# Ledger of designs, part 10: VHH binders against EARP-interacting protein 1 (eipr-1)

Target 1, 362 residues: EARP-interacting protein 1 (eipr-1), of Caenorhabditis elegans (q9u1q0)
Amino acid sequence: MSECLMFGMDCEARCMTSMTADEENICFLVGTNNIKNDKNQVNKLFMDPEASRLMSKTFRHPAGEVRAIAAHPTKSTILATCTADFSSLGGTHSITIWNIEEDKRTLETVSRLPTEQVMSCLEWEPNSMKCAAMTPFRPEIQLLNMENGPEIVQNLKIPLENEEDEMFSATWSPHHDGNMLGVTGGRTAWCIDCRTDNEYLKIRDAHIHRTISMDFNPNLQHVIATCGDDGYVRIWDTRSTSSALTSLHPHAHWVWSVRFHPVHDQLLLTGGSDASVVLSCAQSVSSEQQIEFRDDEEEEEDDDLVEKLQDGQLERIDEHEDSVYACAWSSADPWTFASLSYDGRMIVSNVSRKHKYALMQL
Short names: E, the ipSAE of ESMFold2; O, the ipSAE of OpenDDE; V2, 0.75 times the mean of E and O plus 0.25 times the DockQ between their complexes.

## First folded at step 1 (VHH)

Design w6 (framework vhh_7w1s_2)
Fold by ESMFold2-Fast, scan of step 1:
Structure w6 (fold): chain B 362 residues (1-362), chain A 118 residues (1-118)
Amino acid sequence: as target 1 above (362 residues)
Amino acid sequence: QLQLVESGGGLVQAGGSMRLSCAASGSIFSKYMGWHRQAPGKQRELVAKITSSGTAYDDSVKGRFTISRDNTKNTVYLQMNSLKVEDTAVYYCATRTYEVTYGTSDYWGQGTQVTVSS
């Protein structure tokens, strides 16, 4: 790992996303949860072209707290947020599409959908231009048309085992042409086909009390990872859900985020309430082929002997001082990732050269 | 079904002090707890919050108000010092699971009136 770059915000922040429309510049968007309703912001954090420091541009967010944030897949000047606006008694909630106004350093409303509940998840499907929106308080996912939206086009019901359970996450599968969502709530993870009524693949009791997040393997259609309040990450074959393929224990407290590397599926990035970020290896269940060495090759023939990666922790970042709620891989550099802790600290890190070499030569 | 009951409001003169209490019917150990207020003719605003990560205050009350909790009593407090006429409002206690959502509350108290006279 190279030296970590840090940026501190003056207030709490929980949601972060990579600017996926920008494939050349390392850039992340962070939304704030400022106690002053009218002081909430979206911060654009990006790397200096000389890669010597992390820079920021701050944009006023006029609709209160930013509870979820999603970058437009193809337009770097457009984003959407889920908001909680306490400027009125009882609060108002909405999903809003914004234009970034560079000169005014503010966000201008393109379109807005008022919502009955605060929405805590907003995920833009890059190929179909649909969004999935979810509140923690109802067992349903709202599918939105974003072209003339936000406009609700479908409401997917989630069959919770216990009505007191909360919903935690929703994410799109990269393998199903925009027709499959991964959803977590209570102790359960679901894979939901959006084309069918009440057809759910579910993994019950994936974690002790809460299955908090999940992600799809980018290379293997039927492999997912889940994380939970037990500090574990479990990797599952969705075709055989009675037991996990493997279990890793990267954190001493709740795991909030789990992200496969977008190409090298042996790598998993996690963040937890133990204030750590962990880069883990799941070599044994990855899509990568093993390289055979010849018996007649001498040990000293290669200057840099390639070691196969072992399952478990590769690196731990202990530079955060609060719960790490969000992690994201860069869309511009495959070896760069970012993490966000609730105190407003963002850290941008790189996969160490040793691990990159092992992965490329494996 | 968590219930919140506020107490401690009333009439006080400017420069005085007042302590509000919010008693919860269940555990508040790992929950977001906040005090909100709504002044006459104004919108509801978050005044102070406490989470596992610490406390935060609106600039208008910073240095004058202190939020605290007693996990054994399942009670959160708002100590208000150097009260100003502008602090006149109905004060609401609110809670939510801190791990899931901040600044939005499923469980609200019924409110307690604080009136600061000149």
Scores: ipSAE 0.000, ipTM 0.321, lowest interface PAE 11.4, mean pLDDT 83

Design w7 (framework vhh_7w1s_2)
Fold by ESMFold2-Fast, scan of step 1:
Structure w7 (fold): chain B 362 residues (1-362), chain A 119 residues (1-119)
Amino acid sequence: as target 1 above (362 residues)
Amino acid sequence: QLQLVESGGGLVQAGGSMRLSCAASGITFSSYMGWHRQAPGKQRELVAKISSGRTAYDDSVKGRFTISRDNTKNTVYLQMNSLKVEDTAVYYCAAPDYLEWGSGTYDYWGQGTQVTVSS
C-alpha cells in the first residue's frame, strides 16, 4: 500500500478540490461539515517532499459548514466556499471568497454574497474567472463574477423533466472557452450554452433514478461521461444520445463522482456509496482509439510493443469506510489523485506503474 | 471551429536549431496532434505526431526532432535540431476531425510556417 496515503479528519467532510494554481506541489483543499458550527475547517493537505507522506495545515472556517469549495485557478492564496452558518436563528448562508493567511492559519474574508439557499456546487471556470453556483433545491445555475464579486451576472434556468427533481452537479466544459456548462438533475444530464441561456443538449434517463455527476472528455468535445444511482458510468456521444457509446459498472451502489484524467481520456476515476474508489479504463471510446492512423505503417509498428488496455476496471481502492463523495486529479502530478469519504477520510493514490507504462507506450 | 496557429519559423543555418509552436483555439486541444511539412514540388508528409502518452517520428527526422505538448497552454511544440537543407519546407500543425471518429486522417490544418535552412 505504499502508493496509498491516508489522512483522517475528526468530523464529516463532503467537498474537496485540487489546489489548481499550485503546479509544483501535490495539494488538496477539504472543507468540513461539523455539526458544531464554530468547529468547521478548511484543511490544506499536501505532500511532504522529504518523507513521501501527507501533511496538513488547518484553517478555521469562520462561516460554519463548508458545503462546496473551489480553488482560484491562478492564485494559490485564494479560495471560495459555499457555506451553511447556523450561528444565528434560522441560519445564514453565503458564497465567500477567502484569502489564505498561512502564518496565522486563518481565512480572511475578501468578499461575501448572502444566498437564500445553501449552495452545494461551486465551480471556478479557469479562463473567464467566473464561477457556477448551484443549490439542489432550484432548477437554476447562478453565474458569478469573482473578480469584483462574488456578484451574480447571469441566472441559467434548467428545464427539469419533473418539478420534484433535485439538482446534483454543475461542471464547466473545458471546450468552448467557458461558454458551456454540464449540469445533472433528476435522471437527466444537460449541456447548457451560457451565451444563449439555451439547452444545447439533453440526455434523458441517463441513469435509473438519479444522474448524479458528469464530466467532459478533455480531448473530444462531443464525449461526456455520466454516473448515477445504478452504479454505472456511461460514456456518450453528445451528437447521438439514443444509446451510450459504452457502459461501465464500477460500483455496487450510487456513484457520486466521475472524473476523466485531464490528459489520458482512457482513464476515469470514480467514487461510490459502496465505499470504494475505482480507476476504470474506457480505451475503446478514447481519443487514442477513435483517431488511429491506419495509413501509417510506422505508427502501427510503434503499437506492436505496447500492452493494450481493455475496457473495464483497472484498480479498486477499498480503504474508505463510508460513501466516497469527492474525487480529484492532482494539478501538480498527472498520476496522483485524491478521494474523500464522508467520515472525513482522505486518501491520496497513484496510478500503478503497469498502467502508466501501458499509457506511455513504455 | 478548431483553429491552429503556427509560429516560430524563419531562416536558420544548417546544423542549427529551431522550435515551432502550434496554438489551438476554438475547442479543447486534441489528444492527437501532428506536424506535417511540404517542400516545393513535394506532397505534404507527416514528420512527427503526439497522442496521450505516445510520440512517433518519420525516419528522416528521428533523433533530430522532438514533439511535445503543454496542455495548460493548448500548445504543441516541434523542437528541430541538427537542421539540414532538406528540412526546408512549410510546416503545418494538424489535428483529426473530432466529429468523424475512426477516420485517422487530419482534417484541421494551420496556415503553415516557413522554415528555410541555408547551407
Scores: ipSAE 0.000, ipTM 0.111, lowest interface PAE 21.6, mean pLDDT 81

Design w8 (framework vhh_7w1s_2)
Fold by ESMFold2-Fast, scan of step 1:
Structure w8 (fold): chain B 362 residues (1-362), chain A 120 residues (1-120)
Amino acid sequence: as target 1 above (362 residues)
Amino acid sequence: QLQLVESGGGLVQAGGSMRLSCAASGSIFSRYMGWHRQAPGKQRELVAKITSGGTAYDDSVKGRFTISRDNTKNTVYLQMNSLKVEDTAVYYCAKEDSYGFDLSGQYDYWGQGTQVTVSS
């Protein structure tokens, strides 16, 4: 059974990220959407190894609501937020780089870029040089230099099928040295080459009405997952997009987040509007199919094929009471993940022991 | 393109009631519709919001103000009861969209504001 640790915030929250730079502590950052503009916070939630409990440190966020949050991939003291600040006439929006001052429990402004629209997505590229930022309401991704920024260095145009369609997600490919973004909007998923501003891939009608999020397989550069408002997760080969490699139906309503496990690409973590978190297996399309020494042992290969886990649901967590908008795998422990529902409830869970052993046997 | 137009403000005696209306030129389905206010010499503050999931209020107005919506009329209301002199402010209507709630293609819209003056 999954053991779940729960932390409740007194206000709505929608964005969460793992602190990937912290390799020793299971640690997540959550930003709030508090009705009192000046009461918004970034909460750092971490495991206390002595007490086996979820601990928190609260940092005041002096720029209003937190609409997106990104932790620096190698510097544990740096984070960035996209903000909506309603303390001024018409509101002010920005992308801000913060230094975390642990002793004072404060966020110190490093630099700030005002934006014309609220940005809903912010993600650091794997080598820490740039962020991608996106608003739901313009078909473009802004690439930002974060070393001397935030500073806009490039705008990537997204060819929306319908001008009224919303943009939903942008995420970096781990395989292309910071040169490829996965983007979703309307019903479509794109892989965009940042060097040429050209479409690498377009999967039109990936989901019935909305393709809400996507993720790259960490081991296979041609494999991606998408999720949508039809409750499905579909896994695609980017070289043959006329049909999905497999389709899983983990949720009864909209799927807001899909994340491959960072090492074991059999595992997919999803969160949905049905207030559930689902851990799914995509064994048939995983990198385990391509182990170089497997083909040399016919008897063992045949036994493995017969004993392989079936695609589908491994585990469902029903402890949230509202739409689950964000999910993240821990960078410090490969079997730990976190989920965030809109009511401000965060749950930290572990992959059950039976599933760990089953995966290790494959 | 989307416009928000506030109405219903004016002068009222302390202890009285007033209803503000916010008419939208399009759909009011959004992350939230909210009422903000700004008093002379003070920062603008969010006092009430309404989402598909419910309503929320600032502590200073909780129990006295009620936000509601009429989807048929694309209108949001703020019912203000037991008004105090300190409720005197310009009241602004705002619409905020997010992810799959509204395909209007715009994030934040603000009205021009309506003055509410509460006399002792």
Scores: ipSAE 0.010, ipTM 0.376, lowest interface PAE 9.7, mean pLDDT 82

## First folded at step 4 (VHH)

Design a11 (from e3 with Y101F; framework vhh_etentamig_d1; at its last look DockQ between E and O 0.06; V2 from the best seeds 0.00; counts 0 for: pae O 6.4 > 2, placed apart)
Fold by OpenDDE, look of step 5:
Structure a11 (fold): chain B 362 residues (1-362), chain A 122 residues (1-122)
Amino acid sequence: as target 1 above (362 residues)
Amino acid sequence: EVQLLESGGGLVQPGGSLRLSCAASGFTVSSYGMSWVRQAPGKGPEWVSGIRGSGGSTYYADSVKGRFTISRDNSKNTLYLQMNSLRAEDTAVYYCAKGSFEDFLTGYFDYRGQGTLVTVSS
């Protein structure tokens, strides 16, 4: 793996997002969640294209803790956060849209929607002005129209298996024209059609303990990945979910995030409470056949025999010292990804040249 | 200012029950992972139970699984530990901590109370 770039924030952080609007620069937004209300901030981390150096711009977040953060799909100066303000007794919560004032190093409130409970998930649909917001404490997903400020337009009821179950994640499908949402709660993963509020898919007991996160294969409409407290990543065929297509065990503890590579769907990025980030290969269930990387110094006897990459771990990042709450692929560079640990450490990494080469020979 | 105040400890006979409370101030307990940790005389700290803030999941050490229940009352901003079928080996000072099990593993507890003593003896 190439050299990792690290940045340590002064505050704890649990949420990050790639800036999708910036296709030229590697940029990520990180929100902090410190108990000291006035210390919270949004940090823009970006790679200097000339120096290959990680830079940061800090913006005060006056609405308290950042519990979730989402970048506007097309405007690099707009972001939204789920906020928790504890400046008053009991705290106040909101979904707030901000304008980034880079020169002033401030976030200006564009619009705000007060919420009764803290929202822990905010996902902006990449091709529209729609967001999905979720709180662990309600078995529902709120769909928001963000065009004229955050406005609830629909509440999707999630049929949790048990009353005590809680929601964990919501993720937009890159398929279905922005109308399909992946949802995890309890031990179950769902795909829900937002147009009809119908359950398209249900995977009970996707994991032994909790199903924490899921992602959609960008190339295969019928493939999803889930991760959970059992340390596994499981890949499923939505057409038949009686069993997983394959299971990977990249982590020694809870897996909190799983992300397909945006192009090479054989690659999955995961972060977990074991403080590790893992790049895994699931070639056997991918849309592409990978070629095993050859050392230039090794002469293979048969040039016609290309060995496929085996499913499993390709790379591991162990430089985090705390639980990894978030990981994301760069929107600007498909071979770059970032990870965030609770202690506010962000690591920007690259897929190794070896693995990149192997994938490009496909 | 963030404060955690444990209560509910005391002397109990084996097989008995206690309910510990942790009153939190300065933050909302439901927003963060919370844990109970105990320390017996002459032993190191042991993670007992945890509840996720943003996930709501509850977890238990194997030693207390099936006997202890962690819960919270958001309206009271209080964390609880219901302890049933208490054993002599449960004797310890019990601490309420801001942080989850993974935080405990990494030593990253934000705040910890002064603790409450639980003594299980015949």
Scores: ipSAE 0.023, ipTM 0.369, lowest interface PAE 6.4, mean pLDDT 90
Fold by ESMFold2-Fast, scan of step 4:
Structure a11 (fold): chain B 362 residues (1-362), chain A 122 residues (1-122)
Amino acid sequence: as target 1 above (362 residues)
Amino acid sequence: EVQLLESGGGLVQPGGSLRLSCAASGFTVSSYGMSWVRQAPGKGPEWVSGIRGSGGSTYYADSVKGRFTISRDNSKNTLYLQMNSLRAEDTAVYYCAKGSFEDFLTGYFDYRGQGTLVTVSS
């Protein structure tokens, strides 16, 4: 059974990320979508290492709603947000790099790029220091130089099946030296080589109506997971996309987030509109396939009985009261994860001991 | 082609009630966050109420909470705003707005209708 620690914010929130630069302390950043434009904030939520308690620090976000958030990969005092400020007619939208000002509990602008559309995705590539930004309203990914920016260095066009389809997610492949993005929009998932915008791989009908998010297997370059509005998670071999390797049905409603464990690719973390968080096992398609070897000839006809770990649900967390939009694994503790529901409730959980022991055996 | 058509506005006395309707075509209302946004004469747009695609959770601006009710009829692909205890300050053009997938974006919407005028006066 998972140990759950809760923190409630006073307003709606949709974006969350782990503080990847801090590899010692469990820490997450959450941005708010407060209807009162000047009341938006970034909350830093972290664990006290001496006590099993979730602590928070609130920082004023002076540029309106936080639509996306990304932590600097090596500097724990820097973050970036995609913002929507409705204090003026028509709104103003931007991608801003911030310094965290601890004493004043505010974010200080380092640099800002105004955008024509609200951006809903911001993903920092850890090795190249490029950032991928995306709006739901245009079939394009903007690649940004973050070292002297944000500065647009490339615009990748996504060939939508229907002009009316919306974009939902973008994420970096950990396997392609910062040159591959996974993108979802409409019913489709794409793997796009950033060096050649015309060379893409696509899975057209990954889900029934909407393919909402995706993630790359951390150990297998050709394996991805997708999630959608049909409540399913499907795992695919990018070399053969006519059918999924496996399909899991963890949620009764739309699935907003799917995340492989960063090391143990048997584990998938998902959040859905059914207000649940599900930890699933995809053992059969993982890099570590475990089958009991039997030398006894009398048992050869029962080879299917030697499989020890099976695909399916391991844990379900029902402590959220609203759609779970974001999930993230901790960069400091491999067994800790966080989930965020739209009502502003954040839950930090741990993989139960029985599942850890099963994965660590052998 | 996405289309939103509002109706139900008119002149009403303070304390009265009106029900606004928004007929949607080109998309399914139950799959998107939907909102009502109003613009009073000479002022900027104000978000009033929203309903999410999943589960039907509803949200209201402080100025209308307890008086207005947002709802939808998925079989008719129609959004409603029931307005009770109307005040002179509720006088505005009311717009139906479509957000992104299950998102009722505050202050920014990809589609808005033509609007329907609500006038609250003696």
Scores: ipSAE 0.462, ipTM 0.739, lowest interface PAE 3.1, mean pLDDT 85
Fold by ESMFold2, look of step 5:
Structure a11 (fold): chain B 362 residues (1-362), chain A 122 residues (1-122)
Amino acid sequence: as target 1 above (362 residues)
Amino acid sequence: EVQLLESGGGLVQPGGSLRLSCAASGFTVSSYGMSWVRQAPGKGPEWVSGIRGSGGSTYYADSVKGRFTISRDNSKNTLYLQMNSLRAEDTAVYYCAKGSFEDFLTGYFDYRGQGTLVTVSS
């Protein structure tokens, strides 16, 4: 597709987020995984408004590798990272809040919380100063208040079935006033009410060996998507978890990320170890199953059928050359998304006009 | 409990070769990213090479690319590092490290053993 824009970093990277607080400009943040501590960076990637071209600003990240990155929900100058500094044996780790100094191209430390374990997940609840942090190595989620620097306020225990299983992801639900967290580990997905430290529900054996990620449908309170090491994306009704509502098979290898479109919930964005990014449709289980888009002037063609998107693959981005670990929808433009592969290649893509038009008819 | 036993180090002349071994117990090496890490006297740890989990893709620091080869034998639960064209700057204690599923985590060293010393001198 001629609409893909690429940017290559000179080192490996695994984590990316949109700049949530900037709803006007297409912008993404990427953190690097460089074994030389003084070479780690946070890259701000954005679109030039006059020429459709991907641009970057590089900010030194002085605390080593960026293992997770989260944007402040309302301040575009604040971000947080999970850091791994291995200049000494055993390494040192933290959750650090940074201030972005745009003109000086620096990150200035606002606050830092040392951690005992490498944290690989950092998820800022979009309507509060609550944040969830997680390490693959412990069956628990640390809930943080970020208002006056990162402070642990709660530790959620996750009932992993096997002690050898790892934790993979955490995701905030948009439906519970910032009080429900989706969590994946082993073969299981959980929806957990953070107010009571209770399991809300679980979906066991969602994938063959590993349930790697999940996301909540933005419009349907009881619908979630999972992805895993079997190349599948499965969509579930949390009220009846014995079988998936539908299964999609977008990848030939492990799927690392699954994200509903934030508005058009028939769209799912996935990235995998087959070096591909897939935009899939789950129209049959979406909130927009049958929507008439005709207005009164167009009703004179009574027999016209409204075209519906079909379940399955809509678009495939094959421009990556390594595992795609992160995918994100833009916070500023509903039709723009980004993907990041391990080799540091960033691709910004658009939903094609053909599918965009079909979605506007829903 | 997880154990890693490094071996195969020694004294070698510049341009020589060594093969390091890391025998693992308490986990299956093919399920995890694995790394070789080295630490020269007076310096911090340097990630040398990594191998992803079940997919088996290999990665190298620029300083060793083309000279070193990481591999594993899943039937023996053992990780290897073949080191060719050795240079004085390769002198270090070499450790193997267990990562997470698929990922060899360059900043994480909690499961390394006692290491094996490689000395390259003229």
Scores: ipSAE 0.314, ipTM 0.670, lowest interface PAE 3.3, mean pLDDT 85
ESMFold2 (binder alone), look of step 5: mean pLDDT 82; pTM 0.830

Design a19 (from e3 with F104I; framework vhh_etentamig_d1)
Fold by ESMFold2-Fast, scan of step 4:
Structure a19 (fold): chain B 362 residues (1-362), chain A 122 residues (1-122)
Amino acid sequence: as target 1 above (362 residues)
Amino acid sequence: EVQLLESGGGLVQPGGSLRLSCAASGFTVSSYGMSWVRQAPGKGPEWVSGIRGSGGSTYYADSVKGRFTISRDNSKNTLYLQMNSLRAEDTAVYYCAKGSYEDILTGYFDYRGQGTLVTVSS
């Protein structure tokens, strides 16, 4: 509806990623959490440019539930999943690298690593073959070599404040050559230096109850965003963490995902348990790109217009019917994003023309 | 400290009913996915039923669907499993399991209680 296209899966889903290796076609991968282990799937959702509709290809996932999903950075036929297979009475868990088999509509195992715990996060470093894997139940991140793996090469310990606190997210910094991870757990956000196994930064009590996710500003290496179950998004300068640079309140309930736009750091995409997706502006803490409109025909009669976006909500999508757990920006079109709610509804949306033109420089 | 205490098990005849309770402390049950897991004599654990934290959606293994009902009482911070039309193959120790925040399946064996024995026998 309006600026969005919808696709409904017939089962629950929590993890989604952009197909980063495809820079030409808008494409997303979604994994399912069907309690019937033999019914779990990876769905490839892509735009049909002729029909302006969202198309799907369904691939059987033979290892049970998909708890996390990551697309290969350079090969569009390879993905990795963190899996929970409850077909055996004891359950089995693994991190598996798959080849997409188009003809059979299934995934073929390349390599599999059994894990002691269900892994809820799997993040492929964009410029390397390293992955970070995390379980909610241990204050530890496993770094994996994916070339002949998955193979555990390092375990990073996270100093949780309370033993009962859960780990929520891990993401790679785009600024540190694959050597820094952002991590959230309990009420805390960390930046961890992978070379030294040391904390670079710790923001205690970033949110009132839980700090659920975080993301790095793509242009400013000292700026991060966090989101929490208090409904807030806070933007921080990592050099001065006693107070946030700004606080936004986009959701009435828990915020599960926060993502900077990959180029325009004024834009933040969030999804929450209030079943909404919000596109927010953080102009005041962006890289301070100023947008100027000039009329070359009327320079003598009219002043140049300088338009600065205001902090706060720009757009809201209310078409989801359940908690929105995942949001992702398209790798192929800078103005397209996707959101996934737990009931299996995926929505692909576009930044409105009004906001695109305000961010463009002519 | 997270604690789970199961109760309500016992000996019941085939076709009978039992209601299991799980009293939770150290966390708010309404915020977390919760599950019931059983272990029959000589077998590994089998997931039986789950309830989501936020939306309250309920899920059941095919072996118990239509016979068992999972519910919670937020005022008592307690999870329940109503078991109807019990069969000999339902004989097991039943465990309450805390899942992750809002997710019923992530770590459904995490923070299990001591269990309560259900024996279905004539």
Scores: ipSAE 0.353, ipTM 0.668, lowest interface PAE 3.7, mean pLDDT 84

Design a2 (from e3 with S100L; framework vhh_etentamig_d1)
Fold by ESMFold2-Fast, scan of step 4:
Structure a2 (fold): chain B 362 residues (1-362), chain A 122 residues (1-122)
Amino acid sequence: as target 1 above (362 residues)
Amino acid sequence: EVQLLESGGGLVQPGGSLRLSCAASGFTVSSYGMSWVRQAPGKGPEWVSGIRGSGGSTYYADSVKGRFTISRDNSKNTLYLQMNSLRAEDTAVYYCAKGLYEDFLTGYFDYRGQGTLVTVSS
């Protein structure tokens, strides 16, 4: 009961991010997709460590629906959104950088770039400060300078297998100083080197019809996870892509988000259209080994009783009532994560103590 | 090529009913969010109703809530709008629109066909 905190918004929401610049306080930003265009908002949800409760601050989003949201990596008062403003005929779309005015409960425009299409992905690279933006409607990624911007500095073209395929996700590799991007579209996952025009590294048919999202292993440079419309999560070695290292089946329907734990690569957090959040273990392909040896007379009996993490489902959260579009690990507490369903329900959860102890080998 | 073909419009008396159909080709309607959008003479487009992919949740503009019902038939790859208790204000060309993945859009409309005219008059 004390391990999950719930916050309900009065409207639909699709995008959420951790405030990575705040390393002391558990804090998440959620953008809304309110059917009433002028009622859209950004909610800042944070934990009061002394009160042990979830608190919220609401900021009006004056540019319509929030289709993607990204927190500035080092400045906790700056965020960017991809917007769809339907107050005018045909709509207007943009990527906008905002200052958070805490006392006024307002978002103040710093800079804005109009876009031809609605953008569905926006991610800030923490080391290079580049931002990647993507629309589902075109096979290209826009790289942005956010200092004097947003300003497009590079366009990366994605070679789709079929021209009818849609783009689903783009995320930065933590291992390449802002020079490698993971991208999903159609049935395919790509790793794209942003510095060269060398051939895209690709995993074809990673999932049955749609490869929806991906994430990079934080410890192993050549390991990625993908998730798809088949309910599976597959873990791959990017150097040998003819078969997955392992396949897990956490969901009964489309998997929208897959996130490695930022330190313990045994743990994968997923959210799906089956309205569930699943914490899975991929022990067999992680950088850790969970085998403990004893070399005294107790060894034989201890070997029979030693608890080891097994690949598969560790925990399931069933408190969402709609598709879970976004999941994020906290930047302030390594064992806290958040999930967001389309009906506007956000749940903040903790990894259970039993699994923490097993992972820390305590 | 994504194609949408709306049908079922016509002239109807106030208080009457019509059922609109949208036949889709080039994609599967059960996999995508879908919307009905209308445009009255001399006015801009107005979102009327949406249905999400897979999950099946339905949404309605305040002006039609309780009177209109959106549905789909996966075997026929067809979207429907059942319109009851029609009013003169419902007179418009009705379009179906493919959404973004399993989500529907209330302001950006893509893959519309030619539409079907609904005229409510005495």
Scores: ipSAE 0.329, ipTM 0.669, lowest interface PAE 4.2, mean pLDDT 84

